VH-VL binders against Urease accessory protein UreE (ureE). Designs and how they scored, part 8

Target 1, 153 residues: Urease accessory protein UreE (ureE), of Acetivibrio thermocellus (a3dgf7)
Amino acid sequence: MIVERVLYNIKDIDLEKLEVDFVDIEWYEVQKKILRKLSSNGIEVGIRNSNGEALKEGDVLWQEGNKVLVVRIPYCDCIVLKPQNMYEMGKTCYEMGNRHAPLFIDGDELMTPYDEPLMQALIKCGLSPYKKSCKLTTPLGGNLHGYSHSHSH

## First folded at step 1 (VH-VL)

Design t2 (framework fv_teclistamab)
Fold by ESMFold2-Fast, scan of step 1:
Structure t2 (fold): chain C 153 residues (1-153), chain A 124 residues (1-124), chain B 108 residues (1-108)
Amino acid sequence: as target 1 above (153 residues)
Amino acid sequence: QLQLQESGPGLVKPSETLSLTCTVSGGSISSRSYYWGWIRQPPGKGLEWIGSIYYTGSTYYNPSLKSRVTISVDTSKNQFSLKLSSVTAADTAVYYCARHLYDYTWGSYPLDYWGQGTLVTVSS
Amino acid sequence: SYVLTQPPSVSVAPGQTARITCGGNNIGSYSVHWYQQPPGQAPVVVVYYDSDRPSGIPERFSGSNSGNTATLTISRVEAGDEAVYYCQVWDSSSDHVVFGGGTKLTVL
């Protein structure tokens, strides 16, 4: 099937009356205009997000009666930092910005997708990063750019 | 009242397939709110999750058991079943069927109802 | 594979508070569920989603989950609370339901 817009978010409805099928959208795919995916029930789904609004956890992309297709952003390995003071917060944002690493927030934790060289770099600059499985749903600073590996200068 | 009941042979020979069925009564297995799972407990040991199934047939299996396990669902009979192949004495355990609460937002599957368990002994 | 560590046993006198811990790497990022298994019986969920109580569970049962340790707290312990207690999480990286090894609570 082909879906071209978000119908609504499941946070606004009673889930007990719906037959839910999930499509897993990775954090780096939420802003892609074209995606081809398999749902959890094995249905092939083409997503054409023509307006470019980022897909969100719980977005409903398709409905037929009580059957719905819902976006799920899966957990992934992350580097997490819990700044203990203003200096550590500033240092974290500065170091991440210099490396063009996407930064997400959940409560008092900052997180970025796991990357072993980045983990070691953060340790070497005096921060206390740790590895944790997280859902990367809330970008710090608002704007997500598609994540891509780039060669060093 | 919701009730889950395990059934199947209590004795299985080594190398054969262990086969159990869970009958769900007082509630429908065809619900978007639940997964249905199998958990086992060897005598004197802890709980080990085997796998879980959604009413649509989607499954999750314990990686350590995945090559030997098949879980299936029969929505018309309101039942789900476990097959564990090539059993050995290490598979001797009490086998429980249980219901998971399903909430995609939390990525979590708490077991809110359990069957009473059935002892399966693997011996000749 | 993800591992949850529980002490094998905890002993308390009646009326006192029992605390049962569940250790896991970054367990605070997971939702922790707790099960009570009386001798010879099936487990019953007593706390789920870190700190919520299912209907019918006494207020004496509570939970917390932060950092690397989740804790089940049973206040005003009664003899009937003797059981093995298990913690459980869902490990999304391996799609795996993980149980702790269990803690035998003895009231004496």
Scores: ipSAE 0.000, ipTM 0.486, lowest interface PAE 17.9, mean pLDDT 85

Design t4 (framework fv_teclistamab)
Fold by ESMFold2-Fast, scan of step 1:
Structure t4 (fold): chain C 153 residues (1-153), chain A 124 residues (1-124), chain B 108 residues (1-108)
Amino acid sequence: as target 1 above (153 residues)
Amino acid sequence: QLQLQESGPGLVKPSETLSLTCTVSGDSISSSYYYWGWIRQPPGKGLEWIGSIYYSGTTYYNPSLKSRVTISVDTSKNQFSLKLSSVTAADTAVYYCARQPEYFDWSLGAFDIWGQGTLVTVSS
Amino acid sequence: SYVLTQPPSVSVAPGQTARITCGGNNIGRKSVHWYQQPPGQAPVVVVYDDSDRPSGIPERFSGSNSGNTATLTISRVEAGDEAVYYCQVWDSSSDHYVFGGGTKLTVL
């Protein structure tokens, strides 16, 4: 199927009444205009994101009755930091920005996709980063800014 | 609905080549969203991945079996096939074919649809 | 070569929670998939990408993956859950999909 717009977000509705099928969109793909994906139920999905807005976790792309296709941003390896004060928060943002690493937030923790040189740089500047599998769903500052994914399999 | 069905000889002699075919029905094997794989299970033992193929011909093989394994795809017949050369009694197993999604990162894909499996016995 | 370690068996009473572990060096860096194989049948994926469930799999099946251990959790276990459960990961260093040895779940 081809889908061309976000209908609504599931955070605004009662999921218990829906049959949910997921399409996994990586954190670095949320702003792509064209994506080819497989849903969790095995349906081939072509996404043409013409509205210019980044896809978000929980965005509904298709609905028929109580059946919906929902965007899910999968877990990935991340560097996580819990700043202890304003200095550490500022230092973290500065170091990440200087290296053009995207910053995400979850509660009082900041996170970015795992990168070994960045991990070592953060340790060397006196911060306490750790590795964890996370969903990178909430960008700090709203938009991803020119970052390219560096991981390969 | 999508179905996978294994076929081929149930008995193979030692030193010969084991040949199996998986017929895909209900969907096209020429999908850019799937790899197609072979998994085996010796009687009373666990699962072992043999290899996977993309409709373009790209293959990935279990390193332990790589020198003996060839997987091929025939898009006109909607089939993919396994050849395992120089078989021994250790190759006696139930052989499954299965579908595997290609996400952005293929290592994230699970085998989501399986054939029923076919027993291949290697004996003289 | 990368190795996944599973306990050979786990026994639980009906209605209790079963936890099946999958041990691997830095397995938390990999995506773990879980398969259920009832006696005499082909495997069925019950959890994929650490914690996601396929359509048709009950919510009482869940997964987690961190550090050196991934866990399949089956809540409110039913007799129909008796099967051998296998974990699986992609090992990029050897270009290999590695299966665990399997855990037989018995409901007593």
Scores: ipSAE 0.000, ipTM 0.472, lowest interface PAE 17.3, mean pLDDT 84

Design t5 (framework fv_teclistamab)
Fold by ESMFold2-Fast, scan of step 1:
Structure t5 (fold): chain C 153 residues (1-153), chain A 124 residues (1-124), chain B 108 residues (1-108)
Amino acid sequence: as target 1 above (153 residues)
Amino acid sequence: QLQLQESGPGLVKPSETLSLTCTVSGGSISSSDYYWGWIRQPPGKGLEWIGSIYYSGTTYYNPSLKSRVTISVDTSKNQFSLKLSSVTAADTAVYYCARVDRYNDFWSGPFDYWGQGTLVTVSS
Amino acid sequence: SYVLTQPPSVSVAPGQTARITCGGNNIGSYSVHWYQQPPGQAPVVVVYDDSDRPSGIPERFSGSNSGNTATLTISRVEAGDEAVYYCQVWDSYSDHVVFGGGTKLTVL
């Protein structure tokens, strides 16, 4: 099947009465204009994302009756840092930005895809990074300026 | 050999805070490969997940218990702990600590090692 | 919230095959783990990631997971298999670990 837009997000509905099929979209694929994927149920899915809006975890791409196709961003190995003060926050953003590493946020933790040279560089700078499996769903940057923050439950 | 052992008071008064500690032996809690969790089981009932913690201090809590639960880690003692506030008779259960193998499907791994469990009774 | 449904009990004769189901909306997209809890003991994982077995668990324990049903299959059942069996998933959308209600396996 070919899908060309996001219908809604599952965070806004009750999933108990829906038959959900997932399509895994890697963090680096969310803004690709054309994707060809297999769903978890083995259905071939073509995604045409031409409007520049990033795909998000829980986005529903297709629905027929109670059957839905939902975007899932899989876990991957990440470097995670919890800055303890303003200096550590600034230092972390500077070091990651200097290496063009994508920066993501989850609560009070910063994260980027795992890269051994970057891990060693952050340790050498006196920071306390650690390796963890994470979902890279919330980029730090873009449209965050001027928008209200939302808290996870 | 990895062993987990629960400890703490077996009797807690209603409205007080239930406090338990899990001591890990034969392996390090300060490991990026594992999360550590608490699961409870009321007498004659099923298993209920309370929450899980990573050695960095990152926590996940059961939404139904989140307002009352705090899980913490002490890497220097190789221990992690559970505090459940404002307890009632409904909190009477066997409490288990367990390890989560995160590398199997990453975060969604099984609880692969369990403590023996400790009964906590909430009564005056 | 996500819910896993198990039958309360399953009975089987020694040497026969027991099948314990775990129902959940599109559970086939989740990783399902199965725990055996003998009377008065802590749970032990017997199948993880839908169909993998931990070291020390006999080959007669197997699992499958597709669509809306995951199944734990125990072939050539022995008296020592009597226990309550729980399925479990981690719901990544809610960061919530969900257990089924448990199925008591009785070997007649």
Scores: ipSAE 0.000, ipTM 0.477, lowest interface PAE 19.2, mean pLDDT 85

Design t6 (framework fv_teclistamab)
Fold by ESMFold2-Fast, scan of step 1:
Structure t6 (fold): chain C 153 residues (1-153), chain A 124 residues (1-124), chain B 108 residues (1-108)
Amino acid sequence: as target 1 above (153 residues)
Amino acid sequence: QLQLQESGPGLVKPSETLSLTCTVSGGSISSYSYYWGWIRQPPGKGLEWIGSIYYSGSTYYNPSLKSRVTISVDTSKNQFSLKLSSVTAADTAVYYCARHEGYSYGDLYYFDYWGQGTLVTVSS
Amino acid sequence: SYVLTQPPSVSVAPGQTARITCGGNNIGDKSVHWYQQPPGQAPVVVVYYDSDRPSGIPERFSGSNSGNTATLTISRVEAGDEAVYYCQVWDSSSDHPVFGGGTKLTVL
């Protein structure tokens, strides 16, 4: 199947009424214009994101009756930081920015994909990072301009 | 500004190992979004992909060259390297290093930054 | 392995439109990227994802892709456009890039 746009986000509707099939889109693929994927049910899916807007967790790409194909961003190993004050928040953003690491947020925690040299650098800077499996769904700042894939816009 | 630069001997004897290094500047090789690859071009001929490496050490090789090729990465030096063993005159080419996006299923990979290329001649 | 076919050469007069084709089985289902290689220089991407342009590439360069043929179109051709042009796709079955044989654009 070929899908060319997001129909709606599943968070806006009652999940119990739907028969859901997932397509896994990695955090670094959400802005890509063209993807070829297999759904969880084994269906070949071609995604042509001509609008260029980032795919989001829960985006519905296809629907027929109560059957829907939904974007899922898989868990991956991450470095997580929970800033305790404004200083730690500023320092975390500064240190991550200097290392060109993509930065994501979930509640009061900041995340970046796991990288051992970055983990050690953050510890040496006096921060308290830890390793955790996370979904990287919300870029801090709401855009990917500083991220390497932003050149594809 | 990202820049890639090839270095290594321009002359290699037949049967020996061709060894090249690509130095990345203006950006980190420990980039989650990208693979780092080698492409060659024999004089007067087209482009041939040799292989690519991710900063973790994972590699993809051209099946026609796989038995002779090793690509390695040194993140502390911001470099990646090519070794091509048992060379012959057919391996004479300009060798380019280049960056491309990578993921396990798709058709989205293109080479966005290239080194200037280095000519390697195989002769005695 | 997947094969891309390009004409060896195309010739155009300055100011005319050049069209360079890239043939492949169901290539319209793939993303096609185009590289310009001036004599003695490294390739530079001029069109990616079928029709997008990098910053700094003139709007005279455009691309299309459908069925079994992708096309790079260069309008209002200039002498400086003379180069070999390569198309490229990623073969997801074997997980490697495939390049066309290249097309020499001559501006007469």
Scores: ipSAE 0.000, ipTM 0.504, lowest interface PAE 13.5, mean pLDDT 84

Design t7 (framework fv_teclistamab)
Fold by ESMFold2-Fast, scan of step 1:
Structure t7 (fold): chain C 153 residues (1-153), chain A 124 residues (1-124), chain B 108 residues (1-108)
Amino acid sequence: as target 1 above (153 residues)
Amino acid sequence: QLQLQESGPGLVKPSETLSLTCTVSGGSISSTSYYWGWIRQPPGKGLEWIGSIDYSGSTYYNPSLKSRVTISVDTSKNQFSLKLSSVTAADTAVYYCARGPLDYGDYEGWFDPWGQGTLVTVSS
Amino acid sequence: SYVLTQPPSVSVAPGQTARITCGGNNIGSKSVHWYQQPPGQAPVVVVYYDTDRPSGIPERFSGSNSGNTATLTISRVEAGDEAVYYCQVWDSSSYHVVFGGGTKLTVL
């Protein structure tokens, strides 16, 4: 099958009545305009993403009745930082921005794909990075909603 | 702002090694988001890709030039360099360095920015 | 070895639409990028990933790619658009960057 656009995201719908098939899109493939993949059910999928937006976890690429094909971003090796104060948060963003490293967020942790030179640079500037397998699904810089008292979700 | 600048001798003798350096300003050559390439253009002719290198030191070279080409990085100077051995008059060209996105681990991206180019003439 | 074919030249009147083609076997399955090279200057990307434009490039520049032909379209052509235009792909089967031969756009 060939799919040329994202139809909607599963977060915007009720999944109760859907038969979900997944296509795994690695974090480093989400901006590819052309991808050829196999779904979890073994269907060959050609993706031509002409809208210019990165694929996101939960994006629905195809639907026939109650059957849907959904994007899933798998785990990968990451550098993770849990800034302890505003200085560490600022330092982390500065170091990653200067190196054009993609930044992702999960709760109070920041993460980027594992990169040894960056790991060493973060250690040398006094931060406490560690290596961990993570899903890189939420880019930092997206819109954030919620009450100021809420620390997560 | 991000800027690339080529430097090196403008004249190289036949059979010797052509050596060029690209200095990167306003960005890091250690970035996991980019690869760095060399492209040349003989006078009056089209663009020819020489090769590319990424943050991990992985290289890809034009098959026509592969036996003569070495591209390397110097992270301490924020530079990458080209060495082309056994040069002939056919290697006379303007040499450009350029950045490409290593978007999510592949080399399918475009080159932006480009250096201004440096003319290298191969003659005795 | 993979080859991209461009016409050597295209001529248009000011205000008209120029179409520059890039032919390649099954090029529609590849991502095509387009560069503008004014005389004596370094190339500048004007369209990438078949259809996208960098910041600062006018909307008059657009691209398409299907089957065996990719096309750069320049609408409402201006004298300042005169340049040589190159298409480019990554050939994954041989791990190399392929450029077309270039098309000189002349604005009459």
Scores: ipSAE 0.000, ipTM 0.495, lowest interface PAE 16.5, mean pLDDT 84

Design t8 (framework fv_teclistamab)
Fold by ESMFold2-Fast, scan of step 1:
Structure t8 (fold): chain C 153 residues (1-153), chain A 125 residues (1-125), chain B 108 residues (1-108)
Amino acid sequence: as target 1 above (153 residues)
Amino acid sequence: QLQLQESGPGLVKPSETLSLTCTVSGGSISSSNYYWGWIRQPPGKGLEWIGSIYYSGSTYYNPSLKSRVTISVDTSKNQFSLKLSSVTAADTAVYYCARTYYDILTGYSDAFDIWGQGTLVTVSS
Amino acid sequence: SYVLTQPPSVSVAPGQTARITCGGNNIGSKNVHWYQQPPGQAPVVVVYDDSDRPSGIPERFSGSNSGNTATLTISRVEAGDEAVYYCQVWDSGSDHYVFGGGTKLTVL
């Protein structure tokens, strides 16, 4: 099957009578315009996201009757930091920026994909990172695609 | 409007230190969105990244060159510089300075978007 | 260290479509950038983040990236497109920029 746009997000509808099939989209793939995936039910899915908007957890890509195909961003190993004050928040953003590390947020936790050299570097610069399995769904600063393109010249 | 210009000696003797400077004009080097880098190209060969620097002085170096490379930044002069020690004939190349956009929130690098014209450095006795 | 592999040369006639590949282990998980280097000139970015074009680059240039291969596609090739093309990624695991070996596009 080939899908070319997001129909809606499951948060905006009543799922009680729908049969849900998932397609797992990794955090680093959400802005990809072309993806080939296998759904959880074994259906081959080609995604041609030509409008350029980042895929989000819960996005519905296909529907026929009561059957829907929904985007799921899987758990992965992450480095997590809990800044305690403005200084620690600023230092975290500064150090992560200097290391080309993407930042995601969930409540009071900042997180980035796990990487052992990065973990050691953050410890060495005086921060208190820890390893945790997380979903990287919310980039710090809002929509991934919109933010990135706003800064490109 | 932003331009990068390499400068420095075009001839360096074996075992000496190669020293180049990149002057940034039409924009500030003191920007949190950019890294400033050096890339080289031996005659008839491909591109090889040497290293990059942030205006704070934070650096990334190519592991194969790390023991010989130092990159520094002078924000007051809007310049950054490359020093490559213990040069040999294998270091003969055109040296480019270039800029990369870095998005702190997504971790994406938008490529080397602006390049200097390049300067040939020949290592010979 | 991470390695990108490109064919050394590709030849096309004017008006045809050129496809230049960039092979890398799981390169589809990385963002690929493409540079055009005309003879005797500095490189110019023609495609970034797999498929986006800088302002001023014609729509004839496009890119894709999945699995182990990224591809730069140049449609309706013109004589002025003759150049060496390089792919490039940032390898976050080793904190360095990796370039492919370059592909010389010859317009016959």
Scores: ipSAE 0.000, ipTM 0.492, lowest interface PAE 18.5, mean pLDDT 84

Design t9 (framework fv_teclistamab)
Fold by ESMFold2-Fast, scan of step 1:
Structure t9 (fold): chain C 153 residues (1-153), chain A 123 residues (1-123), chain B 108 residues (1-108)
Amino acid sequence: as target 1 above (153 residues)
Amino acid sequence: QLQLQESGPGLVKPSETLSLTCTVSGGSISSSEYYWGWIRQPPGKGLEWIGSIYYTGSTYYNPSLKSRVTISVDTSKNQFSLKLSSVTAADTAVYYCARDLTVTTEYWYFDLWGQGTLVTVSS
Amino acid sequence: SYVLTQPPSVSVAPGQTARITCGGNNIGSYSVHWYQQPPGQAPVVVVYYDSDRPSGIPERFSGSNSGNTATLTISRVEAGDEAVYYCQVWDSSSDYVVFGGGTKLTVL
């Protein structure tokens, strides 16, 4: 199937009688205009995101009756840091920004995809990062505009 | 066999609108697997993509032509059409319609082409 | 805007191997498609997705793509292979279908 737009988000509806199939969209793929994916039920899905809006966790891309295809951003290894004060918040954002690391937020914790050199650099500058499996769903600053993952063979 | 055929006037005057239609036969344009596109080729030159459309009406246009181009689809007639406004001699070309396969790849390629129709822009 | 560069012409004797190149910055990260356009005819796809071949296209046609160069290889060339060959990519970052300038294959 080919899907061309987000119909709605599952957060805005009652899920109790929906048959949900998932398509996994990695955090670095949410702004791609063209994607080819396999759903969790084995359906081949072509996504043509013509409006340029980033795909979000829970976005419904297809529906027939009670059957829906829903975007899922999978867990991945992350560096997580909980700033203790304004200095640590500023320092974290500065260090991450200087390295062009994408920054995500969940409550009072900041997260970025796991990178061992970055982990060690954050420890070395006096911060308390730790490794954790997380869903990178909420970019700090609202979106991942300008970032794209290059394909390598 | 699925076949594409271009049709429309072979002559258009400068400043007017170039209008072409592509008829799909032997298959349905209302397919979730395909986009339908227009490509042109000026005499002695290479291929230039104009734009593509999905049966629901979603379009992609060549940015250099976007202000002058409209592609539309008529699912009841199994056709899609090109309008290019404010034409000049530089728009003289063979115009092809083509089918784009998307289900088996992330990237557009044109697996089926019409025979092409020459449009000359001249007074 | 992304640019694909092809040599204007390539000449080869019958039975030999022709190699047609398509140059592009980091083209190995794109999927490259190849079209054959015989004189006075519409293009036909001969290789798609770097190296896959459509049903009905002879095994003599093959493709590769790495680094900054994609290559269409035609082995055991026949007179009927004379055509202009175009490479093509979809640049998803700009929503643009990009064609190379074309290479005229002459079989002498």
Scores: ipSAE 0.000, ipTM 0.490, lowest interface PAE 16.0, mean pLDDT 84

